# Ledger of designs, part 173: VHH binders against q84jc2

Target 1, 232 residues: q84jc2
Amino acid sequence: MSKMRNLVEEKFLEFYESWVIQLELYLHQLLIAHNNNTMSETELRHLISKLTTHHKAYYTAKWAAIREDVLAFFGSVWLNPLENACSWLTGWKPSMVFRMVDRLRKSRVVLVEAQVKKLEELRVKTKFDEQKIEREMERYQVAMADRKMVELARLGCHVGGESVMVVEAAVRGLSMGLEKMVKAADCVRLKTLKGILDILTPPQCVEFLAAAATFQVQLRRWGNRRHYVTHS
Key: E = the ipSAE of ESMFold2; O = the ipSAE of OpenDDE; V2 = 0.75 times the mean of E and O plus 0.25 times the DockQ between their complexes.

## First folded at step 9 (VHH)

Design xc22 (framework vhh_6qgx_2)
Fold by ESMFold2-Fast, scan of step 9:
Structure xc22 (fold): chain B 232 residues (1-232), chain A 126 residues (1-126)
Amino acid sequence: as target 1 above (232 residues)
Amino acid sequence: QVQLVESGGGLVQAGGSLRLSCAASGRTFSTYAMAWFRRAPGKEREFVAAISGSGEYTFYTDSVKGRFTISRDHAKNTVSLQMNSLRPEDTAVYYCAAREGFSWYDLDSESGYDYWGQGTRVTVSA
């Protein structure tokens, strides 16, 4: 017996489905550009710009939604179980995109020494930022357990309006802490993406974005098919 | 239950324009994706255009890109198809369709839609 979706979940589900459909359209354009050496640098930069704008639109919508209900992003209804299992603090783990970058080393458009060095420096920095957020998440989870224990004890002693107000205040505090951490994680994601695109040439950016979008789309397809098969 | 009613069809000369409208009755359509399909004489139904529930995202079949524009009005529960630079091959009965959620995998398939209108006829003379 599932609970009804709240308004934030309904609105973001609609947004996300449309966002993924547009991502698939961009993926087709990226694959065409990657296989054709006829596009100018200006045309490639325009395509890359459309992708970066598309990703920025996602985070704009996400941050508006988490301001209203950050908990909707933990176990999201717009993601299948496989996508949710692969999530790190409501999204992709930043260091994982370097797997897509590693594919460029085997590409026809090879990386030069200076690019390899800058990408390695960015990888180290990204891992450091990730670890900092993971430590903050651990501290938050410990604090959440302590707070919840105190609130549960209070509920046993004080019934009525006072206990309701205390629970509401605690939930507000928890939501604000989660919102801060999710935004911090998203900033690392955006910084990592921008950093990679700033290091790569336009043809390499197209290949990287195509690989990343392919993985995201394929993970959704695998999860949807497996879920259907197990429940058919 | 939701009912869809199309309007705005008619006879138009090649190069002309028509605006089709689809009115929804019953519950609100704010979370429903809407689409237009058409059936030319002697042919099967084919996809024309779709719009997300929010109206932010649109999708078109290649033959109508740049000529047709799909839009929606949430206050009136309507979706519209503005058809410009019409060609004789655009002659068809145009159907409005609705589905819960916007899905790339079946948005261009008849089977992907739960609610259908009765159709409105568009004839483009040479």
Scores: ipSAE 0.000, ipTM 0.101, lowest interface PAE 18.8, mean pLDDT 80

Design xc23 (framework vhh_6qgx_2)
Fold by ESMFold2-Fast, scan of step 9:
Structure xc23 (fold): chain B 232 residues (1-232), chain A 126 residues (1-126)
Amino acid sequence: as target 1 above (232 residues)
Amino acid sequence: QVQLVESGGGLVQAGGSLRLSCAASGRTFSTYAMAWFRRAPGKEREFVAAISGSGEYTFYTDSVKGRFTISRDHAKNTVSLQMNSLRPEDTAVYYCAADEGFSWYDLDSESGYDYWGQGTRVTVSA
C-alpha cells in the first residue's frame, strides 16, 4: 500500500516523461542552432519561444498537481534519487543558473558590459528572493515541530474518530503551507528565467537554454544509469 | 500586532547627511526583508532601498547608489538608512516597510510589503 502510486503521482509521471522527451528534442534543435549558425534571428526567437512555452507548461501542470497532493513533490517518484538529491524546494535552486550565465562570458557569444550589469542586478534580486523563501521554510519547520508535538501529546493513548480528525486537520495544514511555499519558489524560478532571457540576445539565449537543458538531461541520464547499474 | 516607527528625519543642507532609523515593535523582524520607500510632494511613492532578512543582500534604486547605505541590527530590530551627499531631489517623506513573508511581487513593489510606518520627513535645502 505504501509502495503504491496515487492518481496524482501516476498522472504527473506520465506528463513528466513526455515533457522530458520533448525537452531532449528541443535540446537537439538548440545545439544545431548554436553549433551550425543555421537559423535566422526570427527562427532563433521562435525556438526560444518554444522552450519558454515548454517550461511554462511544466509549472502549469505542477501547480495543478500540487493543489491535489503537494507531498508528491517531496521525494518525487518521477525523479531518480540523484535528481531528488539535487532538488531545492521541489526544483532547481534559482541562483545556480547564474553559473551557466557566467559560462557565457567565456563562450563565442560574448556578453557586453550593459548585459553584465543587468545580469548581476538580477542575480542579487534572485538571491534576495531565494533567502526570503528559505526564511519562510525555516519558520514553517519550527511551526510544524510545535504542531506535531501538540498533536502527538493530544493523541496520547487515544484510538478513535477524534484522533483521526485531529491528524487529518494537521495534514491539511501541512499541505497548505507547503503548497504556498513551493509556488513561491517556482515564481522565483520563472522570474529568474524570464529575466535572463530578457537580457540576453537570441544567440545567447540559445546557448543559455542549451546549457540548462544539457545539465537537466545529463543529470537524469547519469542518475538513471546509476540506478540501472545498482539494481540491474 | 506589528508596528514600524521611523525617526531621524529633518532639515539638512545639500551635500549634508542624515541617518534614518526604523524600529519594529510587537514582534521581531530579524528574518523579514525590510525596505525604504519615499514620496516627494506631487509624486507617487517610489522604492529607495531594500535589505534581506539576514542583511547579506541589499538592493538600491539607481538615483541613490553610492550615496545611501541600508543596514540592520538584528538585536535591536532596527533598520537604518544612511543618507550621504544629499540633494534637493531627495526631499520626501521616507517610509519603512517590512515583508513578513514571500510575496509574488518584486522587491521594489509596494505590494510586496505587509507592514508600513507612518513616515519621516526629509527636507534638503539648496
Scores: ipSAE 0.007, ipTM 0.443, lowest interface PAE 8.8, mean pLDDT 82

Design xc24 (framework vhh_6qgx_2)
Fold by ESMFold2-Fast, scan of step 9:
Structure xc24 (fold): chain B 232 residues (1-232), chain A 126 residues (1-126)
Amino acid sequence: as target 1 above (232 residues)
Amino acid sequence: QVQLVESGGGLVQAGGSLRLSCAASGRTFSTYAMAWFRRAPGKEREFVAAISGSGEYTFYTDSVKGRFTISRDHAKNTVSLQMNSLRPEDTAVYYCAAEEGFSWYDLDSESGYDYWGQGTRVTVSA
């Protein structure tokens, strides 16, 4: 793990820390809403919208950052080792989000059959989309080893000005490929999240978002505690 | 009351094909995911393939992708697994599994399935 940060890493670290603090504040609001059965549908939809906007802000910032330095998102310095170990293509694995809806099975507002059918269909679709991304990632890794990696290794042994330009072009190509793959994975994440929220009622959406945010916040806390104990 | 019955197993040479079928009785499962799992001699049960309630989306374990095809017939309340280019490593007892409502486990988790068949044996000779 490098302790030296580049400008992109430092800027995104500051953004992410603030983003997580705001997520925790929204989590408190979600938990209050979940425990308060008197909130109107309009009030619940407004809270859900705040969370949706918050996640949209994350991806807006992330996509701007990966345009500058996509490699910063592989083994990110703003994530602790546990968070990094749980990452799939720089973020949460889409199909695993369905485990967060386990709370809905114990909800006082039970899912109706039509919702269960749609959620099961979405779960299979999400796995299908994940396999497509994994297939593209595998093809990218093989192509990188066969072409760009060999070319970079060969040209790196010839440090003339012309070689530097060719190496820079190859590195840019690698980064563009990774940007495309990361964005594709993020699109599956956003489609999965939207799909779940479109199927659920507002009270169920609040419960789902509370479960997801709780897991994210707790994973960070567990990892930070372990890091302090293990690496302090 | 709910029963899943597998059929179509048998002995086949490497490179051959078999088609397994799973018939559901006592209740229709046309609205929920169904899957195939297998257990090789001396091994743990492993996931093979799953199909959504609509039949539109499918999911496979890496070792069978491109060789096996899962499909379902809602009118007959059946799920089929077409197995092509069979290998000795595919030798196992194959089990049909079905969801009935709540399952937030991944499709490749046994814990996600409420109903299981008795299994059908597939033996692939070298």
Scores: ipSAE 0.006, ipTM 0.367, lowest interface PAE 10.3, mean pLDDT 82

Design xc25 (framework vhh_6qgx_2)
Fold by ESMFold2-Fast, scan of step 9:
Structure xc25 (fold): chain B 232 residues (1-232), chain A 126 residues (1-126)
Amino acid sequence: as target 1 above (232 residues)
Amino acid sequence: QVQLVESGGGLVQAGGSLRLSCAASGRTFSTYAMAWFRRAPGKEREFVAAISGSGEYTFYTDSVKGRFTISRDHAKNTVSLQMNSLRPEDTAVYYCAAYEGFSWYDLDSESGYDYWGQGTRVTVSA
């Protein structure tokens, strides 16, 4: 049986395609600012703020969507298979952004000792928060194999009003647990990004954001090329 | 205590011109990015044009490129939008907005712009 995409998937797919197009336009502006180094500090802060607002718009739309259907974000139809394979709890893994920070050591503006110390403290804190969420997800996945899932599978074989209601209540509980976990992961992502941007100077923020956006755009391009390959 | 007030709206025939102005009162806005947005009846607000804090860089939505020009006067804390070759589809309420920076946890905000004017109406007749 073929399945039609649900309303949440259709709406978010339309949103995400437009959001990525705008991200590529912002990436172009970031690369011009980084390569030419001709913008004032005020102009760099304005560009950084545009990127921050753009990411806020993503999380606003995402949180509205997961409230309706969190499962749409596990194996998303708006992401290609490579993007889905590289996801950690429906998005980027927070600790990985520190690899983008490593590029700053090769830039015209090097990190000072005080920044290095603060970034290392943030890295340790981010990994700690990340591991807490991973342990909670592990507990959630183990609980899926317990009595509740066995009972849900058994009742799913019956066609009756009471059985349908019990199954629907269990599925709702499952979705609420995943929604809480996705929001917790997104909060770590937002805290990590804000922390990095607060530590870095405006030119360093531009270079960092350009590296992050380049990686996101490049991953999508690599996966999209593979996606169009015909399989035997 | 900071306030943005738009002026210059009105009724104009297709092909005509209008100049909108936005005056900022209260604190100095010389380092803020300034923008114009518009909302046609029954539609969401859309971006029209923006100017950087220094005034060096300007940004336009495709439908107004070559027709509209945004400029600012730092001494007067004003931003202006010169609108030429007006079309009936330009009919909307035009809003001035200013962006000081960002708040990371304000995820309910649709826009990064911290200050907004009350709007000025532009009607373009066929």
Scores: ipSAE 0.000, ipTM 0.110, lowest interface PAE 14.5, mean pLDDT 78

Design xc26 (framework vhh_6qgx_2)
Fold by ESMFold2-Fast, scan of step 9:
Structure xc26 (fold): chain B 232 residues (1-232), chain A 126 residues (1-126)
Amino acid sequence: as target 1 above (232 residues)
Amino acid sequence: QVQLVESGGGLVQAGGSLRLSCAASGRTFSTYAMAWFRRAPGKEREFVAAISGSGEYTFYTDSVKGRFTISRDHAKNTVSLQMNSLRPEDTAVYYCAAGEGFSWYDLDSESGYDYWGQGTRVTVSA
């Protein structure tokens, strides 16, 4: 079933489709770099910088959009149902990237002991930050059942749309709380990504980014190929 | 390369105000997130305030919210910290920091900033 789109959803859909196309082009470059032993460290750093900038552009656009309509990011129209089912607070779950890192342990380029120790420390910190956000989301959901929200719901049952201004104010308050939580989750994502890239060598960074981009692109393709998906 | 120079520090009585300025030289800092950190005598360096490269987003540590205001002037390549209702516990050396890339999203982390000033001393008397 096709949802009606508001202006924020239309603009971000257009942005996201272009952003994914560019991600696929960068993935192609990462795969060439990974398989080509002749690339210099300077060339690898430049490619890593392109991917870093590309992810930064996504969060810059996202934060501008959520300021206007954070709810558009919960069950997003620019994501297929499989992508939406895999979302944790409007994006990837930060600890999941360590599964991509685990592939590096089996690669030709071996992680040294100091890197392994730093990655494990980062993994523990990332899990801790995730749990903090999950507790905040739980508190937010509990606050939805507070006396003010219950009273607004009862008012809606009796008034039949007469209290539009009061309902709009309540929804604005809810949106501000969600915006703060989404930004907090995105900060954990970016801290985790930066932390991994700071620990890894340029060839290892290329391999890690290629694995992450491959998974993201493939998840989208799997969801789009689903035979039982019907759009009416 | 980017160089940061702080100014505006000094001695002020409790309840008073000071305005710190940080001038960036070398390359343009228009895309850089800018922050203020401070180190009080006998303490670790702590986050105070940050402003995004666009100037649209500002962040403050809880102890200074409502008292301090961070702002930037892109034409002058400066970031300023207006400090009002100063308290003796605000006594510290204040450092300006600038960062590109992911430091935008980890504004309260020292490791997120690529460039640092030498610091300017602020003393608040009881």
Scores: ipSAE 0.000, ipTM 0.145, lowest interface PAE 13.3, mean pLDDT 80

Design xc27 (framework vhh_6qgx_2)
Fold by ESMFold2-Fast, scan of step 9:
Structure xc27 (fold): chain B 232 residues (1-232), chain A 126 residues (1-126)
Amino acid sequence: as target 1 above (232 residues)
Amino acid sequence: QVQLVESGGGLVQAGGSLRLSCAASGRTFSTYAMAWFRRAPGKEREFVAAISGSGEYTFYTDSVKGRFTISRDHAKNTVSLQMNSLRPEDTAVYYCAAPPGFSWYDLDSESGYDYWGQGTRVTVSA
């Protein structure tokens, strides 16, 4: 139907496609490093740093984009339907990344008791932070419903420039609230990722990052291969 | 062999308080989160509260937040649930739960816990 996109959507689509291509290249390097016993700790730390910087670049671009149009991140045009269906507050659900830790128990480098204790503590903390964000979103939705009802009622009584200004103010207010919630969720994501990487050794970090990147890349490919009938 | 034994249940009037205790034997769980679940007559088992290994982080279901406090004592290998401002809706059999080890299941999922006690009954009269 309409193929018009706003500038935020078009710019982020271009950014995201390039970002995913680079992620796939890093994934290949992670898989080579994982299968190669000759890589030094310094070389592994350098590769981990490249992945960390790459993820930080994503959030830098995202936060700039949501400042302009946070609604673009709900049902994003740069994500396929499967990716959108699996999203929690415009991204991955923080607690789900602990599933990737399962691969470490099959690794040649076994988790020591001190690491297990720290990972378990982080897992509980992540769930706690996650629930706090969900409660804040619920409070926001209640406030949004009240505000929307009042503004819609006002629009029914008046026509012209006043109505347009009121609608734009209401939409801006909603967007600012959503921006705050999305940024809060992203902070939990970044703290969880940093926490895991701080606990793991470099070889374990490589295995964890490879598992995470593999899942992200495969989810995108599975969704892109899905056949569906499109109606006008 | 791992065993969890709950105690402290009883009959109490609405607005009253009860303290439940769970004693673990056969191994220590100081590294792992532990949880309380409950089952009201005719209903499924539901999550109540969880506590991290260190005791620093706690997680509660909305209906008990602010009224219940979960705590643990590593020396005694026990987890306790202090229940204040009890309501008739809190009437249930309360169960202590512990994981088989590191788990990626959500804290409020029964699937994350392999060790369960037999339960202790709490009855709150109107």
Scores: ipSAE 0.435, ipTM 0.781, lowest interface PAE 2.7, mean pLDDT 84

Design xc28 (framework vhh_6qgx_2; at its last look DockQ between E and O 0.62; V2 from the best seeds 0.00; counts 0 for: pae E 5.0 > 2)
Fold by ESMFold2-Fast, scan of step 9:
Structure xc28 (fold): chain B 232 residues (1-232), chain A 126 residues (1-126)
Amino acid sequence: as target 1 above (232 residues)
Amino acid sequence: QVQLVESGGGLVQAGGSLRLSCAASGRTFSTYAMAWFRRAPGKEREFVAAISGSGEYTFYTDSVKGRFTISRDHAKNTVSLQMNSLRPEDTAVYYCAAPRGFSWYDLDSESGYDYWGQGTRVTVSA
């Protein structure tokens, strides 16, 4: 482990712990808004805006961190083993959001035909976008096993200035490729989240965000507490 | 009175092509994703492909990517599966599936579909 990797991991761990604490506070506000119906439409929109800003802040911090060390996000030290096991390209799998929020199916507020049409289209589009990224990842993995990469690995066995420089340049190129794929996956996540929120009414957005935040918080608690699901 | 009727199955040599069609009656499904599933002799039913209500977005199981193409005709209320470069392991009864309404289940989950056809048999010889 190099000093640079330790610093990136340490800084993002501190950021993530604070980010999760704030998410739990926002979840509390979402549950109050949903259960007591104490907010006007304007107040609900303001709360939804706070949540979207909070998620954008996560991606701003993440993209800054992966620029320094993208590999820190594969098997992240700030996530427990269960959270890491559930990750798809360093984060939540976009299509899973449709599966996680079936609370909307049990809501008294019925989805209108226009909303159903847009949600169905977005659901399939999200799977389509995931497949494109998965194909890119497969191509990346094949390229890493390429004959040229094998030759570069052999050169690394004989420490010399020129051989070391060539290997380091190749590794830097591979890391830049991973960074682009992670950002592409994050763009699908953000587009899926924004798409859902744009389709739903403010009360439905509160229900959706509350369900998503509850799942994220509970998954973290389950992974930290339960022995048989996680690896030690 | 909702019915899904598959057609286009038959016997074909490895490397050949078949086009399956699913005709829906009693209801339109233009808003909803529709899917094809298959069941090989002695095996469980497995997902093959799905298509969005608009027909713009598609999703395939890994073993058929690049070989099969799902499409739909809104005016005729039909979903088709063009199968190219057929392999013996594609031998199965193929089923068309449609949902009753919006579903939070994943596209490749049988649980997301309420209406099923009787199936059309595809046999691919070596």
Scores: ipSAE 0.639, ipTM 0.872, lowest interface PAE 1.4, mean pLDDT 85
Fold by OpenDDE, look of step 10:
Structure xc28 (fold): chain B 232 residues (1-232), chain A 126 residues (1-126)
Amino acid sequence: as target 1 above (232 residues)
Amino acid sequence: QVQLVESGGGLVQAGGSLRLSCAASGRTFSTYAMAWFRRAPGKEREFVAAISGSGEYTFYTDSVKGRFTISRDHAKNTVSLQMNSLRPEDTAVYYCAAPRGFSWYDLDSESGYDYWGQGTRVTVSA
């Protein structure tokens, strides 16, 4: 079923498919590293750096794309329905990653008191930041139902040259607001990720990143199987 | 074993103020968030407020925002709830809560906490 996609959607779809393939390769490396106790700290740090760079590349591409069409990310065609359903403001919910950390804690990973303290504070901070963004989103959504939007809805039924221009301008304004919120959310994601990686030791980071990548890849696989999506 | 003891409850008129306090014993809680919950007559226990280990971050249920303030004293190992502009609907038994350790549950969920005080009753008259 060929959903008509705009250029931004097509380009990002291509990017994301490649990005996911590379993620899977890195996941393999992470798993090897995790199971290989012979890797040096330098080697582990290098691997961590590759992963962090990879994630940064995603957001660089995303931010370039949302500048062109932020709305594309609210109906992400590169994701399957399951992935979309699990999305919070066009991505993973930052607070979710602490569940991954918890998994580590329940495994062989021993966190020292200083790490626990920092992680706990970071967890609460992340929640705080999420809530701020959610409040802004709520305000935004309420504002959308104002007189202007009602008028736009009315104008949308009467296609005239001037009306089209007005509608387009309004949509642009709305898009700008959405872009800001998406970027804010992404900042929280990145800060949270960085915070966790700064607290964990290199071996712990590798295990964490492996867990996160596994979850992401499996979620995609599960979604594809369930919905018969042929995304690579 | 961790023990939480609430105090400061009582009868107050609508528009009045109360300050609840929770003293923790058995260990220090400077690392972990602490919270206040309440249970009104005939209702389920609900989240009221939470505060991070450092005290830097606070969370409130919507109905108490702007009226209640949660704080903590690390030296005394206490958490407090300043309640202003009290309303009859604030009538409840208020409970202090703390986690056993690292909690990955939502701060506004009962599941995020393991230790509970006996509760202190707050009654707001019309």
Scores: ipSAE 0.595, ipTM 0.847, lowest interface PAE 0.9, mean pLDDT 89
Fold by ESMFold2, look of step 10:
Structure xc28 (fold): chain B 232 residues (1-232), chain A 126 residues (1-126)
Amino acid sequence: as target 1 above (232 residues)
Amino acid sequence: QVQLVESGGGLVQAGGSLRLSCAASGRTFSTYAMAWFRRAPGKEREFVAAISGSGEYTFYTDSVKGRFTISRDHAKNTVSLQMNSLRPEDTAVYYCAAPRGFSWYDLDSESGYDYWGQGTRVTVSA
């Protein structure tokens, strides 16, 4: 049987559904601003600030949820954290956002040389930050393996409440380490997004945010259709 | 006619050192990250190291970290790879790579680089 959702997962899913609905409303505003050349810089900066605040709210809620139970976001990941080649610490890999910037540059956004230099520097810095986190995660996994071996040795001598308490303490220690790593990864995600918005002009920021929100909304719509069909 | 030319390869005993150089001509690459890749006999080309346009950030594949050092000299338009504590598994043809323009691929992805040298062979004897 598949792992049942716990209370933390249910609460966060409810939050996320509301969060995406609000993102769709902001997407409408972004699309109007994207197509409207008469909007003032002040109006554009206000809209950009709304999107920035909305994204920060997502991570604020996520961090509260992982403090209660980080394993809710991994499923069985605490057993095999490095075998998941398709995802990077509970979310999108920060450096991958530059693929979206590149798509925009090739089609719609015209960047001046100074912006391109700053974006290239940010991209490389983002990759550097990712590498630092990956190295720390590898070190943590070695520590996890050593703790697992100690736990198994102790469990081999005991059965009952004492053994259960030792196992639970080891799991709590692993969970705290994973929380640190997830928050570090999310911080790199936020720093990367903010860095891009600081380099782009307000009209370019609106176009970038519109593309990002469009992708997020379409991904959710595709996932909901697939889920509904398979479970109805 | 952009060209990348590697040099400094050769035969060395395990534990020894070599320094590879990559001279770029036809344009400068001071804005862009540049990288070294290698191809061992019978294997696909793999990432070794990369250095940012500014030279401030360096990246290494796990197997060479702590043993290899990448650096660049903008005045000479060169990128170098200092290879210490060489092992037989480091035996490969080493390629210098640079992007045509602003690339958004990962630094360790071949797809992020458009210009490639012809390679310099490094052989590390047991």
Scores: ipSAE 0.335, ipTM 0.708, lowest interface PAE 3.1, mean pLDDT 79
ESMFold2 (binder alone), look of step 10: mean pLDDT 83; pTM 0.870
ESMFold2, look of step 22: ipSAE 0.215; ipTM 0.651
ESMFold2 (binder alone), look of step 22: mean pLDDT 83; pTM 0.868
OpenDDE, look of step 22: ipSAE 0.480; ipTM 0.796

Design xc29 (framework vhh_6qgx_2)
Fold by ESMFold2-Fast, scan of step 9:
Structure xc29 (fold): chain B 232 residues (1-232), chain A 126 residues (1-126)
Amino acid sequence: as target 1 above (232 residues)
Amino acid sequence: QVQLVESGGGLVQAGGSLRLSCAASGRTFSTYAMAWFRRAPGKEREFVAAISGSGEYTFYTDSVKGRFTISRDHAKNTVSLQMNSLRPEDTAVYYCAAPYGFSWYDLDSESGYDYWGQGTRVTVSA
């Protein structure tokens, strides 16, 4: 029902649908580049830049939206139930992208020892950053319970005056805390993505981005078809 | 050829400290993360801590964060676990673990590690 959607949800849904369509077009270009060795290094770098810009555009739009209504991202109407089930702090779990790096090890494009060393270092760093955010979110949830939230919920029964304003201020504070946490998680996502792309050669970047985009597109298609993977 | 040998275990009172060491031979692991796992009597192995190849980044299980510190010494080819503020629930056999190569398994998954030591016993009395 349209009454159940707010303006932020409607606007981001329109944005996200267009963003995914463009991702599918870029995936097609990545697959052509991967299967065809006629592209120059300059052409590959240009394609990689288009994907990088596309991902940055997502976070620019997301951060504008969460500034207005962060709670829209904890029950995303633009994601199907399977996509929502796979979410970690409103998006993909950063450490999962290293599964895509394992595909490069099985390809004909070989990772050299220096690259393996840098990827291993980044993998541990990403887990370190994830753990910091998970601990902050846990502390946030504990603080919500311990900082008079139960008491404020009871006081919310008061119809007018100062009680209403106090409850409104508390809710705003909670939303600001969630916004900060979501942005922190998104920064880890962007740092992880940039880190991997900085380590890989242009052909390896194309293969990595193709693998990541394929997974994202297929996960959406599986969920939209109501076909779920029951077990791992 | 590759061997991991743990040492430093023993009996300690609650609130005490122990330093465990893992000496690697037959190969250097300077590129790869190394980890400590533990197994309490009647339980399965539990992840404790991991350290990156450089030693700059560390990852801990929740119950030991702030109490344990993992470190490495490349010159000695060793990984150490400094255990402070020990609790009776820390009683376990502690194992050092290292990978054969790059793994897509999570850092805290046993499946990510191919080389294991025999373990060193830590007993924390109430």
Scores: ipSAE 0.562, ipTM 0.845, lowest interface PAE 1.8, mean pLDDT 85

